# Designs tried in a protein design chat: miniprotein binders against q56419. Part 12

Target 1, 326 residues: q56419
Amino acid sequence: MEGRTLEEVQEEVFKRHGVLVPKKELEDLAKALEEAGLLLTEKVEARLKEEEEKLKRERPMRLAGLSYPEGEREARAFLEAFRASYPGEGEEARVLLMPHLEPSRVPEVYGAALAALEKTPPPERIYLVGVAHRPLKEKAAALPVPFQTPFGPALPDLPALQALDALLPFELFNTPLAFREEHSLELPLFFLKGRFPEARVLPLLVARRSPELGEALKVVLRDFPGLLVLAVDLSHVGPRFGDTPLTRTLAEEARRRDLGFLERLAEGEPEAALAFLGANPTRIDGVEVVASLLPLLRERKGKVLAHRLDLEAPTLSAVGAGTLVL

## First folded at step 3 (miniprotein)

Design q3
Fold by ESMFold2-Fast, scan of step 3:
Structure q3 (fold): chain B 326 residues (1-326), chain A 92 residues (1-92)
Amino acid sequence: as target 1 above (326 residues)
Amino acid sequence: SEKIKELLEKARELFKRAEELFREAMELIKQGDPEKAAELLEEAALLFFEAAYILLEVAELTNDPEIAEEAIEAAWKAIELLLEAEQLLAEG
């Protein structure tokens, strides 16, 4: 273990970058730095173990009251408002690509996803594939517990998860803590559970391309048929994402990149979609998911229902979001 | 505005370096070297903290609460990496 304290962490940051400790107004950051500075204490280890133990029982809501309403009635009204924001009709989906970006920023894109779900027969289970925003010990992971929602708990499909685990060359249930704060699962799940309250869920995270995951899922989907949902955002551009400040030209390039990617997926050509991204595949967070799921996406034609590039002027950054049915 | 551009570019470089160290740490875990993996996760965490402090300076200069929120998110990412490093060392 390292002898790191809050003071030592702050001193190292100051020495490397000349940046001072946060002001009082940024108390949340100071609290986070204080917690990190106490790594040597048994208290931090106890908290980590306590959180892991809680996640063996259930995954609680983290974004209720922030990204969606906590109460069931209010949550239902909220969901219906998103559907109303999309003027078109949906298409039946066997595979649905939808965003996990903050819903209020792209309401018509989530509305398009809801329209597709209205046209889709209720599945017995949903394979919900999101993007890991935290470290995974393996290329992919799952958490086999109920996920709480305002519409009640989304129950795990334990037989299907166990079948998937048995077919993989790594332990599927390898990083429970990665699921504690994971909006790429929680935000799509809110909409999916609201539409299909009886469906069981396989909550899956992809950190890196895993062709073995796609091959295993192809086998499991044959024996345990269900709706496949890719919960991915598209282009990430600007300084917030380790890129240059947004310009009109870069925004136009991002829109063309997103639509070219989605259109090739809609033609049943996922390898062509990945090739189209060329030199900057990591700028779309769905790349690792699509690359992992190639066997499930080939020869499956569909339709792009919606697309938007959401602009964040203060950060000179943008995130693309889209709804695709296959 | 030149100062803002320089700070945001510095934060970008720090995030990129942190991601590279994280990927290396994951490979080391698969190779059975959790001690070296923990060292890389700790270094990645320090880079996220450095980026968080830089984003705080940008937030103060621009009076932008969204950049301040991004700084807080970067700090929490750093904490998670440090907790994972500690867990790896505890496991042996």
Scores: ipSAE 0.014, ipTM 0.324, lowest interface PAE 7.3, mean pLDDT 82

Design q4
Fold by ESMFold2-Fast, scan of step 3:
Structure q4 (fold): chain B 326 residues (1-326), chain A 92 residues (1-92)
Amino acid sequence: as target 1 above (326 residues)
Amino acid sequence: SEKIKELLEKARELFKRAEELFREAEELIKQGDPEKAAELLYEAAELFWEAALILAEVARLTNDPEIALEAFEAALKAIELLEEADQLLAEG
């Protein structure tokens, strides 16, 4: 709001709402809101610093009771139901691409991921790479603490995380608060921990493409082998995402771009997958993750197990989700 | 009052539009377009601020502390989004 005059604010309110607020009343109100805003900002900052300190010890569940059951028994039955929603058998994965969209919207896609995990030998560690939904101080970040799940805490692989940090040109543990509410890690982790309860985890967020992250991970994976999981959603189309309302043509374009992207990854051609998307006009959120992890994806052939475009009728928008094993 | 009801409906429409812009901005950040994201965060902040002003007036007219709280929460959200937009522009 700095750089706006009170007169400009009044004119804008009048234009948008048809309400003319007298300058004196607007001044008094703006002053009261500024004073309250400053006080509320100070309280919010203090609370966020307290939450940041708590995150140095553990990352609590945020979506338990909302996106998945809180109790272990109910959580296990929930996993079995998702697996049952996918009629096929999985394939062994060294790299797994799976969604982080609300699971109930794309149950067959998560079921396909579970099928792949059932065919995969238990890894010592999982490199879980999600997408930052909050700004990061650097291009990528990690949080080296236990992540709570209904199946018990997913423990961090501290030696592997420290090795990764040492190889990066920036501090890896740079934005703890970005992990407080991050469904791109929490939702896939629920499924991964249910299948591999003994595996340690490297919880990683990518905000912007970081070729240095991919190069460092290639080195770390040689010394600390494990399962690489890309927790990404695909196309985002419709008014919710700055597009026109969903049409059959737009939905078909989203499906075409999702599948073209995934199939090129399945051929071991991640650069071709990125080139296929060009300017990414349907907003596939996996682009920055794939672009960061190129050295880990080249020449790995695999298979697309599932794909769905989830239609959000109230907003005439849609989000793509898929499962790919490499 | 019918006038009060219209103002509350207007404020809630502004909240909805601001939330939609905020979600779109978060997607743009993920796609690597921080400049466009900042523009949408700035627009969302202005809409939250306008809603705050409308709600504060309704709170004053009705002497309703719950509406006053909604006004302060809207103003706080506007400030937070403006700060986020500024940070994105500084990074670009």
Scores: ipSAE 0.014, ipTM 0.196, lowest interface PAE 8.5, mean pLDDT 83

Design q5
Fold by ESMFold2-Fast, scan of step 4:
Structure q5 (fold): chain B 326 residues (1-326), chain A 92 residues (1-92)
Amino acid sequence: as target 1 above (326 residues)
Amino acid sequence: SEKIEELLEKALELFYRAFELFEEAMELIKQGDPEKAAELLREAAELFAEAAKILAEVARLTNDPEIAKLAELAAKWAEILLEIARELLAEG
């Protein structure tokens, strides 16, 4: 059994199936596949390096023509339609929690955010904190370049970003590629730039809880005041997210979990909001963001303006979205 | 929408999964299990065919002749692996 040659294997195959599989043909195939794999690997690496270099200059739109209109005039009409989808009046925000879910799925929730922005004095800068959907080299990252929008480029607040970087125990500008395809920044930014076209932006991603980010931001916000935006989705339930199929009971539990979380944040009790999530069965995307930003959320009272659990019927799944003003 | 680098990463994943199944099939042939080898070769062929479709789209978007050749090669290897699987199961 040991020490069989390929010639002996070919003979065995012939005896069993009446055909031969040539040694040379199999060896040539293996070599060709190995060479093709190496070339494909080189192409992927070259493309990623090229994309990383481009991201050092600007961040292009990725969702224009898909999630929002590419043209400025059409984009402004889109914003007005979303605002009109929310019948209420907004409240002034010092901190705004808004979703990053596909806008067309929860128009009234984005409309509530727009209503809050209408009541908010134009900030000099926006601290836009999203959720990393790709690995970061550190717990958090930022990209200090203009982000393109249909309303023109959202310019980075370089002095504030540098002040933040100086206070952190890690390099803030550590994973540019994580920003190339990041809807948790791009979708909220579309709405924020449409309403505050002159505001500079600090585009921040959180991958894991970073208390040092929250402490550093508290210091930076004192010297560089601005609007803090948490761009987070709420419960993710159903098979699309690794859970059981959505039932009426599970949907009610998800709504209760979302609202309990938001209500505790509105009371200025972010630790209680996190503890509430630990005691309940559904997932919320914003946990690591809230846990990182505790110093900025404590003792800040506010109001939940909107909430929706959006059903995706074909997958029996749902995603929660809400607008909270603090 | 999928961007070129994401399509290439997907194609690379499919290509290496197919190559791994091919190597496993070769080992099964050495062990005298051509029926199981044929099953893995068919699975590898499906993965190469999917990689070929993705690579053809990337080649169209980038006008890259090397990627176009990789797409042709992957499609050709899918056909060859199906032929080898057929030979392992067929009468002389």
Scores: ipSAE 0.290, ipTM 0.800, lowest interface PAE 2.8, mean pLDDT 87
Fold by OpenDDE base, second read of step 5:
Structure q5 (fold): chain B 326 residues (1-326), chain A 92 residues (1-92)
Amino acid sequence: as target 1 above (326 residues)
Amino acid sequence: SEKIEELLEKALELFYRAFELFEEAMELIKQGDPEKAAELLREAAELFAEAAKILAEVARLTNDPEIAKLAELAAKWAEILLEIARELLAEG
């Protein structure tokens, strides 16, 4: 954007909302990016267009070799080690809530998810609902292409995806670029594909609460039965998220919010879970997903298998993760 | 509303943090550490993406086209920084 456009935006935002956008910093960033030869807006746009075209065919791994092993043999050993980190037994899941946090931070929480999957008959399809960390054009989106994993491609269930699209008041297949780097799908999918190699997948992202999505999925699940997976993290507290450094009080509040949320879900009271959070002061990221899936969560009783509030020491911040079976 | 103001303030805070990370990344590139620079750029991209999400929500709540433009800009910046990070790692 030309500096003039940014000025106009700054002035109008200040005029309307009393907030001063950091124009100079934005201009300096834009200039620095241009000078670095990287902000050839045209080159970047062309690259983004190329990436979007690639996403019409497949979604490649982005976190292989970083968050999990790229090789299948090593990936299987990885799964086994994570399962071993949870000493308990799982329960059969019809709905699984699991984290999407970096696996190494909360191994026993992923281990609990694997324990639940061990007790779950292999589903024909998995409805994998993640959190959009990028904006979507619509409230929710899907990417109807194979997702690459160390265990081979996770293939989309096109008939079920099409049935879902037909019931939604908006185009489901929107914002493909939002899926390119979205870890909320990639990380859980590693574990799910490793356990259920033959299951088809419906990779879904929620940006904002969509009651329409929950109602549509309730209908689709009757004709296309499968495992519902909510790939969500819990509280986000500390400096990385706009708080003071983690204290005992802040950690206790985060745990209270996380556990209070999960327990109410385990009781089959998702509306009570949302109400318990109120303004969501500890920033549970799964709120919009749960709010979208209320019709599927009501009256389902289950069990909290694991919870952890994991400290990121370099930033004195913490993220909550949990595993819930319904 | 107080809620809109809080959301805007949060988005601005994310911008400031993203800018700091970007500046540090640029310095690391000059120092010959493109790997660490790429990590910071990814973090900065995540912050811009989160800011974009917040701004998009505010834009919807207020029907303010200027906020919508900011959301789009933040989203573009996130994508750009991710591309830079990838290039840094590919050249190394």
Scores: ipSAE 0.022, ipTM 0.410, lowest interface PAE 4.2, mean pLDDT 87
ESMFold2-Fast, scan of step 3: ipSAE 0.045; ipTM 0.585

Design q6
Fold by ESMFold2-Fast, scan of step 3:
Structure q6 (fold): chain B 326 residues (1-326), chain A 92 residues (1-92)
Amino acid sequence: as target 1 above (326 residues)
Amino acid sequence: SEKIKELLLKAWELFERALELFYEAMELIKQGDPEKAAELLREAAKLFAEAAEILAEVARLTNDPEIAKDAEFAAKLAEELLEYARQLLAEG
């Protein structure tokens, strides 16, 4: 951009496309957008401050009555129904990869996760790592407050969170509002809290690969042992995600990439899993989480318990979901 | 209501994302990449249009004239960005 002016850019555009973009119109538009942004900020800022203040004390349920029942008794029956949807037995998990997709779309995949949790001794704490669906100020973030569930609040492991924060080159508690509506934490937490009601949690979001997070977690897990949960969905294909309508070939490619990714993780080869995906053409959102947590995944062998590519017929789109124990 | 507050927050988030895309598009124009700029302008227009729909609904529910103006502004920005993308690519 150095040495280029708006006039020079307009001349180049005119030469290539035969159209001159008026400088005044671009300046007027930029000014109008700035003014509109400031106006909306004034109306929303008080609401954002209210929500942020509430999030300093607790994280309320957002999906109760929608994705899972609000009442404890109904929530327990719901969880049992999901377990019943998976006909297999689980395997003990030291690391669990499970989805955060709407549970009703892939009940057998969540059932497989529940089966694994049945075979797993109750952990003192759960490191719950989800995917940020809203921007974070840093590559990763955590929220050190109780998360409400139908089974009671999932309490934060404050000593472990503070130990983690101390080891990171950035402020861990950097974007509270990103946690206000975050299904990648809320939906897995519903199942985890139902199975392990006494476990404390470290609710973590990854927006971009953070090798420093994985290195810090390796240290913290030694002093504060617990269950590591990667709450990630797999392929996202079709028009909802910027592709053409889902074809049989694209669906087969998505399944192949999902399973190839999970199978390499099950062999304790997370670098091979990432290399297998290459440019990630089917948009597995677990890539940034796995890339961040490499030190915790190497040489841990395990088993893929379930996989499904869930088809959304109205949009001709699909999302992959899987359960992996390591 | 809580629903109104949530809708306004969502509209602001869409507006903020659209503004970021717009400024990125302006930088791409300065760097001599009008094709990428046009793509970002179209995406920004889509987000402004979505924000306009949300704000129009809130304005209708609350009878707030300032929110109604915000809705009209967002809709106007969406149309203007689509026109600039078209001019940038000489598509019309």
Scores: ipSAE 0.000, ipTM 0.263, lowest interface PAE 14.0, mean pLDDT 82

Design q7
Fold by ESMFold2-Fast, scan of step 3:
Structure q7 (fold): chain B 326 residues (1-326), chain A 92 residues (1-92)
Amino acid sequence: as target 1 above (326 residues)
Amino acid sequence: SEKIKELLEKAEELFLRAWELFFEALELIEQGDPDKAAELLYEALKLFIEAAKILAEVARLTNDPEIAKEAIEAAKKAIELLEEARQLLAEG
């Protein structure tokens, strides 16, 4: 936040209307934002040191009490409420694409995912592939520790993770701290653990396109069969993501891009899905995940169960969310 | 905290109203009515400032630095967009 910017806004308003925006109000705002930033830095640094030590033993819940209830009974009621928000019955999944944004913003989409899980035979393990929101030392990473949930710890599938690590040209367990604040794993895991309490998990993050990850996963899935979950959000539109404020036209374009992408995946044509996005540029984190997992998505047909474009009011931005079964 | 929830809801309400006015102002600029556009931008600015102050207060009250960081970044982005609209008015 630069003081010069606030002074320029004040001057232009005065020039056009002959009314001066109170300087004290702009100064108070700038000072409050500066003080908040200093407090955040101090608290973040202290908590990061504490959490880094915890990640050597387990991945603790970060969003309990915020995005989902901390207690098991409350968490189960919350899960059932989300299922009830989707009127459909669902469909069996071998591959599930589901969102990772705040669940309360797209309850029907998470409800569709729950409906699909309800129709899916309990897997021995879940390959949970999310998107890295922090830099990784390599293109992808995993954390081989228990992930805490209100339904008990989701235990890592150590043999499958080690088999995967052995096939990759890089160290799979390369950036533990990236998993501390990773909602693309924590939020889907809450729903997955609630439905499949006995399943072990392979928590995977993709930062950049890794064809070697997809090839390795194809081999590992043959020997360690399980449910593949792509935890990805769709279109990111608006100022929050470096674009113009959301309009009805931009919202319709985003919805069309999301559905076009999902429908091509449902036809077993992931290269066509990526090409469609290339012709219709957008910020979709799922691009890197889909591009990494091509060998697992080709020739696998399925169905889009739900889609929503959710408005983020403070920035007049939106994020697309969908549920796809393959 | 219920107080924090109320503050976040109030900030969201103010942002929604501010964006409505901001967007209407942009349409007026395109239609060649800069005086009316400037009036709406001024009202939007006041609402954005009020919302940003509430988010700064939430940052002080909350023990969750991640929620506070997100709120502060959203407020900064809104102020940047107000500056961009100001440029459009000056050029129109």
Scores: ipSAE 0.005, ipTM 0.314, lowest interface PAE 10.7, mean pLDDT 80

Design q8
Fold by ESMFold2-Fast, scan of step 3:
Structure q8 (fold): chain B 326 residues (1-326), chain A 92 residues (1-92)
Amino acid sequence: as target 1 above (326 residues)
Amino acid sequence: SEKIKELLEKARELFKRAEELFREAMELIKQGDPEKAALLLRWAAELFAFAAEILAEVARLTNDPEIAKLAEYAAELAELLLEIARQLLAEG
C-alpha cells in the first residue's frame, strides 16, 4: 500500500469539502494489516491441517443457529413456514434451480423450491451443484463425506461420486477445505434433506467453467439417475458487487435480466441464456455452473416458479434469486 | 455542496468504524480466537466496501478523480481484509 494517494486525497478533496480524513490513521491501519498478515501465516497453516483432517470424517453444520434452527423440531417448523410463504403449487422437477443466499431474505423463492420438491418423486440421490466461494485447485470439486443437517446426516453417494471421478481429467476430490465454509451447498441441502431424508448426495462445487464436468455428469446420470440441483444466485447489483448504486431503473433491469436468463433456460436453451447475459456488468453466480452443465440443460423445457430481487438498502445493492424447474 | 459533504462525512465514519473492528480483531487473535477475529474482519471489509460505493457516487457527481482514487483504495482494503479473514479460517 502506498500513502501518497491518501495524502493527495486528504489535502485536496476532503479539505475542499470541509472534511478531513487523517492520513496517519489510514497509514497506521495499513501497517497494522500488513503486520497481522505476516504474523498469521504459520498459525493458518497449522489450522488448515487440523481442519482438513476433520473433513475426512464429516462436514459439520456451520450455519445452524444462524440461517436455520439447530433442533430438528424447530428446523421442521422453519421449513414448513418457508413452504407456506409460496402461495402456489409446485411442478415436478428433473432439474431444479434454487438459490443459496440467506433464506430469510427470499422466503417465497425457497418456498417455491419446496413446492417443486413436494411434486417430485423421492430421488435415490441428489446431484447438488453449488458455486465455489473459495479457490479450488481444479475447475470443480466434491467432498465425499456425510454433511450434517438438523434432519440427520446427508450421506454421500460414493459409487456415483467414484464413477464421476473416473470420467474426469482431474482429481474430483480436491480442495476439501473449500467445503468447510460453503453456504451454496449447506443452505440448499437443509431444504433438500428436510424433504428427501433418504436421498444420498453428490456435493459438487464449480469454480470455473468445466465442460468436462457436464459431459461426465451426463454419463453418470444415465447409470445413477437422480435429481440435479443447481444452487445458484442470480444478479448481484450495486456497489457492494462493483456496480453502480441501485436505482429503481437499474433494479427493474436486473429483474428483467434474471427473468430473461431463467426463461431461456426454461425453453431448454442454455447457450441462449448465457448469450443473453452477454456483456452485462451484472455478476451472476450461475454463469459458470450453467456453462459447465450445458449437456444436462439443453432441450429440457420447464417453468420459472418464483423470482425476487432482494434489496440491501444500506449498501444500495441487491441480489436476485429464483426457482426454476426443468 | 452540503449533500456531497454529508456523503464524505459518512465515508469517513465508515473508515473509522472499520478500523475499530480491525483493532478488535487483532486483540481476538492475541487471545486465540481466530474465528471471531475473522468475523470482525469480514464486517470491516463490508464497511470499506460501503465507503467505496459512497465515494464512487461522489466521484461521479463531482467528476473528481481524487475521490475516485479513494474509492479504489477503500475497495482494495475490503479485499485485503477478506483475504486475511480467509487465512484465519484456513480457507486455502
Scores: ipSAE 0.011, ipTM 0.310, lowest interface PAE 9.4, mean pLDDT 80

Design q9
Fold by ESMFold2-Fast, scan of step 3:
Structure q9 (fold): chain B 326 residues (1-326), chain A 92 residues (1-92)
Amino acid sequence: as target 1 above (326 residues)
Amino acid sequence: SEKIKELLEKAELLFFYAELLFWIAMELIKQGDPEKAAELLREAAKLFAEAAKILAEVARLTNDPEIAKEAEEAAKKAEELLEEARQLLAEG
């Protein structure tokens, strides 16, 4: 919190405790904190090591009771309500692009994904590719453990994960802690496990462009066929994301960018989709995933089933979400 | 809107102040003053609890799972600090 001043701390202390702390005393406290930081670093490292050990066995639910119901019966009703929110028919997916933002904000978009899954033959495995929201030691990572869901554990496809690891120039299982809190995997997995309870999963995170990941996945998918799922959100606009406040014009531009990107992917032209975003720079977090998976997306034609720009009026911000089948 | 921005800024200041009190409490334990440390841990817990309430309200207004998660983590931290304070006093 480099933006916080001693004056702000002084004001907060006064508001909370009716005490005006002189700047000199706050400076003395800051010096004491530097020494105490060494001791807390040891405790934090011990706790992180303990959490990492737990992640060797399973990945527990983090968003149950918040973004989706914890109980199986309630979770099933929740999933069916999302399907009902989409009035259209789905199409069979070989590759599915779906969002990972809060489902209740874009129910029709998740409903479209569910519709596509209903038309898709049950896969033996799902390659679930999300976006890392925490640093990874390498460009990409996976966690080869059961992921808990209200529908039971989503089991890892260990042979396919091992084949992928062997073909990569880096260790695939490199950052277990990045998976402790990762909604880009957990939220799509809830819907995928609800529809394909027998499918095994390859939970993958992309932090930076990794062409070697796409090349390796192309080889692995030939030997271990499955459904490829790109769990990505689209435009991020407004002050919440460091931009100017949302206007009607900026919202229209965001919708145009999202749809232009998705339609080019639907034509089997992922390089054209990336180029369409231009020198922008864009806040579409799916860019790094698409750029990593180019070999898997080329020449696959499909259809955009749904798109929404979710408007957050209080913050004058917006996030785009879409469902694309290839 | 301005209201949401102000609430988020308030929560950040409460987190900053709570962390400050926590670190000072750790230093007091090192210096052999567990009673003063327990008092500061209780105060830090109150601040984390207040921040959790603010974030829970923002999460409700914005329907944002990340903010809801931050609210839950802040509430859990408040409970942990109260337990640490109780243990310091009990070990007497």
Scores: ipSAE 0.007, ipTM 0.223, lowest interface PAE 9.5, mean pLDDT 82

Design r1
Fold by ESMFold2-Fast, scan of step 3:
Structure r1 (fold): chain B 326 residues (1-326), chain A 116 residues (1-116)
Amino acid sequence: as target 1 above (326 residues)
Amino acid sequence: SDVEEVLLYLIWLSREGDFEKMKEVAKKLVEVAKKENDPEAAFFALLFLGYIYRELGDPETAIKYYKEALEIAKKMNDKELEADALLWIAEAYLAMGDFEKAREYAEKARKILEEL
């Protein structure tokens, strides 16, 4: 009863209903209502602790049967179809930038990523860096458990994760619940595990730019070499994202912004890529990830394999997606 | 689509006092819980929707959502959740100045809790 005394409640009941309620009855009712609030809080906290405990053992699939097939055989056919949707050849990747948007919307972009993975020697581990869509207690986080996929569990690289944690000024394993439903990790992981079933994974989320993460990763990658994957989407334009309805002009501006960003990354100039975005860097999910990983992206030349601006006609909105090899 | 995670976000938003944004998020949470066939999650999402409307000065709409939660608890045959919903309904009636209904619903909850 925030801001209400028992006397005020008693007075209001009298004014509205002409009844003077005994103080003890109001006290008993107020106590019962306060206890009801505590019960709701306790039950919510208990369920959240239960879910957090489950995440200490494994991270289950959330998008199986929705964004990709649940069965291994059907999942294999799905990968082959996506690869076939891209007519080009891949290139070997030391760093791969790929999307995390719904795969069916940009199959040729995921196909380009698969083409790059075909040309890449199987890594012992994959540093999978996604974007946090839920708040993190720190600027970045990781979850050191097996991630379930239709191709079997993607096992965590515990020694590499522990080495990374030791170099950071914050607890790396700080927000387990943020990983319970996170498509920026789950969707790229589906494709990566399908191509490299033996590779261990470092599942990393970035919420805000963390230069200390990039510096620590540079050190860890020297001792624990692997494939670095940036799972990021590009421009978000239109009313669905709190912007004006998409026009041909705005769509062309978004395409130029996406390509200008990717081409500068391909020249090994990540600071120039960030500067190119100018006053609206927050419209691209990849900004915080790229800003965090600067030491790993400088002076690495590569190639943009694919780019699409996926148009959502009913909402007059669009999301950009691309595949970049460095 | 995770009801529990969104519920945590709602609790955080309530500390910030952004009840209009909470209302939008809670409505989507109810939709997701129903799609996932998670009646317990739907129950708590509906209680939060009711709480938000009450805090925004609309206890009449809050009671509608609390009564939906009550029906879910009854279908689950969960007497503890049924009592919880009844107490939230009682509090909303008290906020409206309807002491007679508040007492009625609180007494129903008390009887259930005494039997546990």
Scores: ipSAE 0.000, ipTM 0.274, lowest interface PAE 12.6, mean pLDDT 80

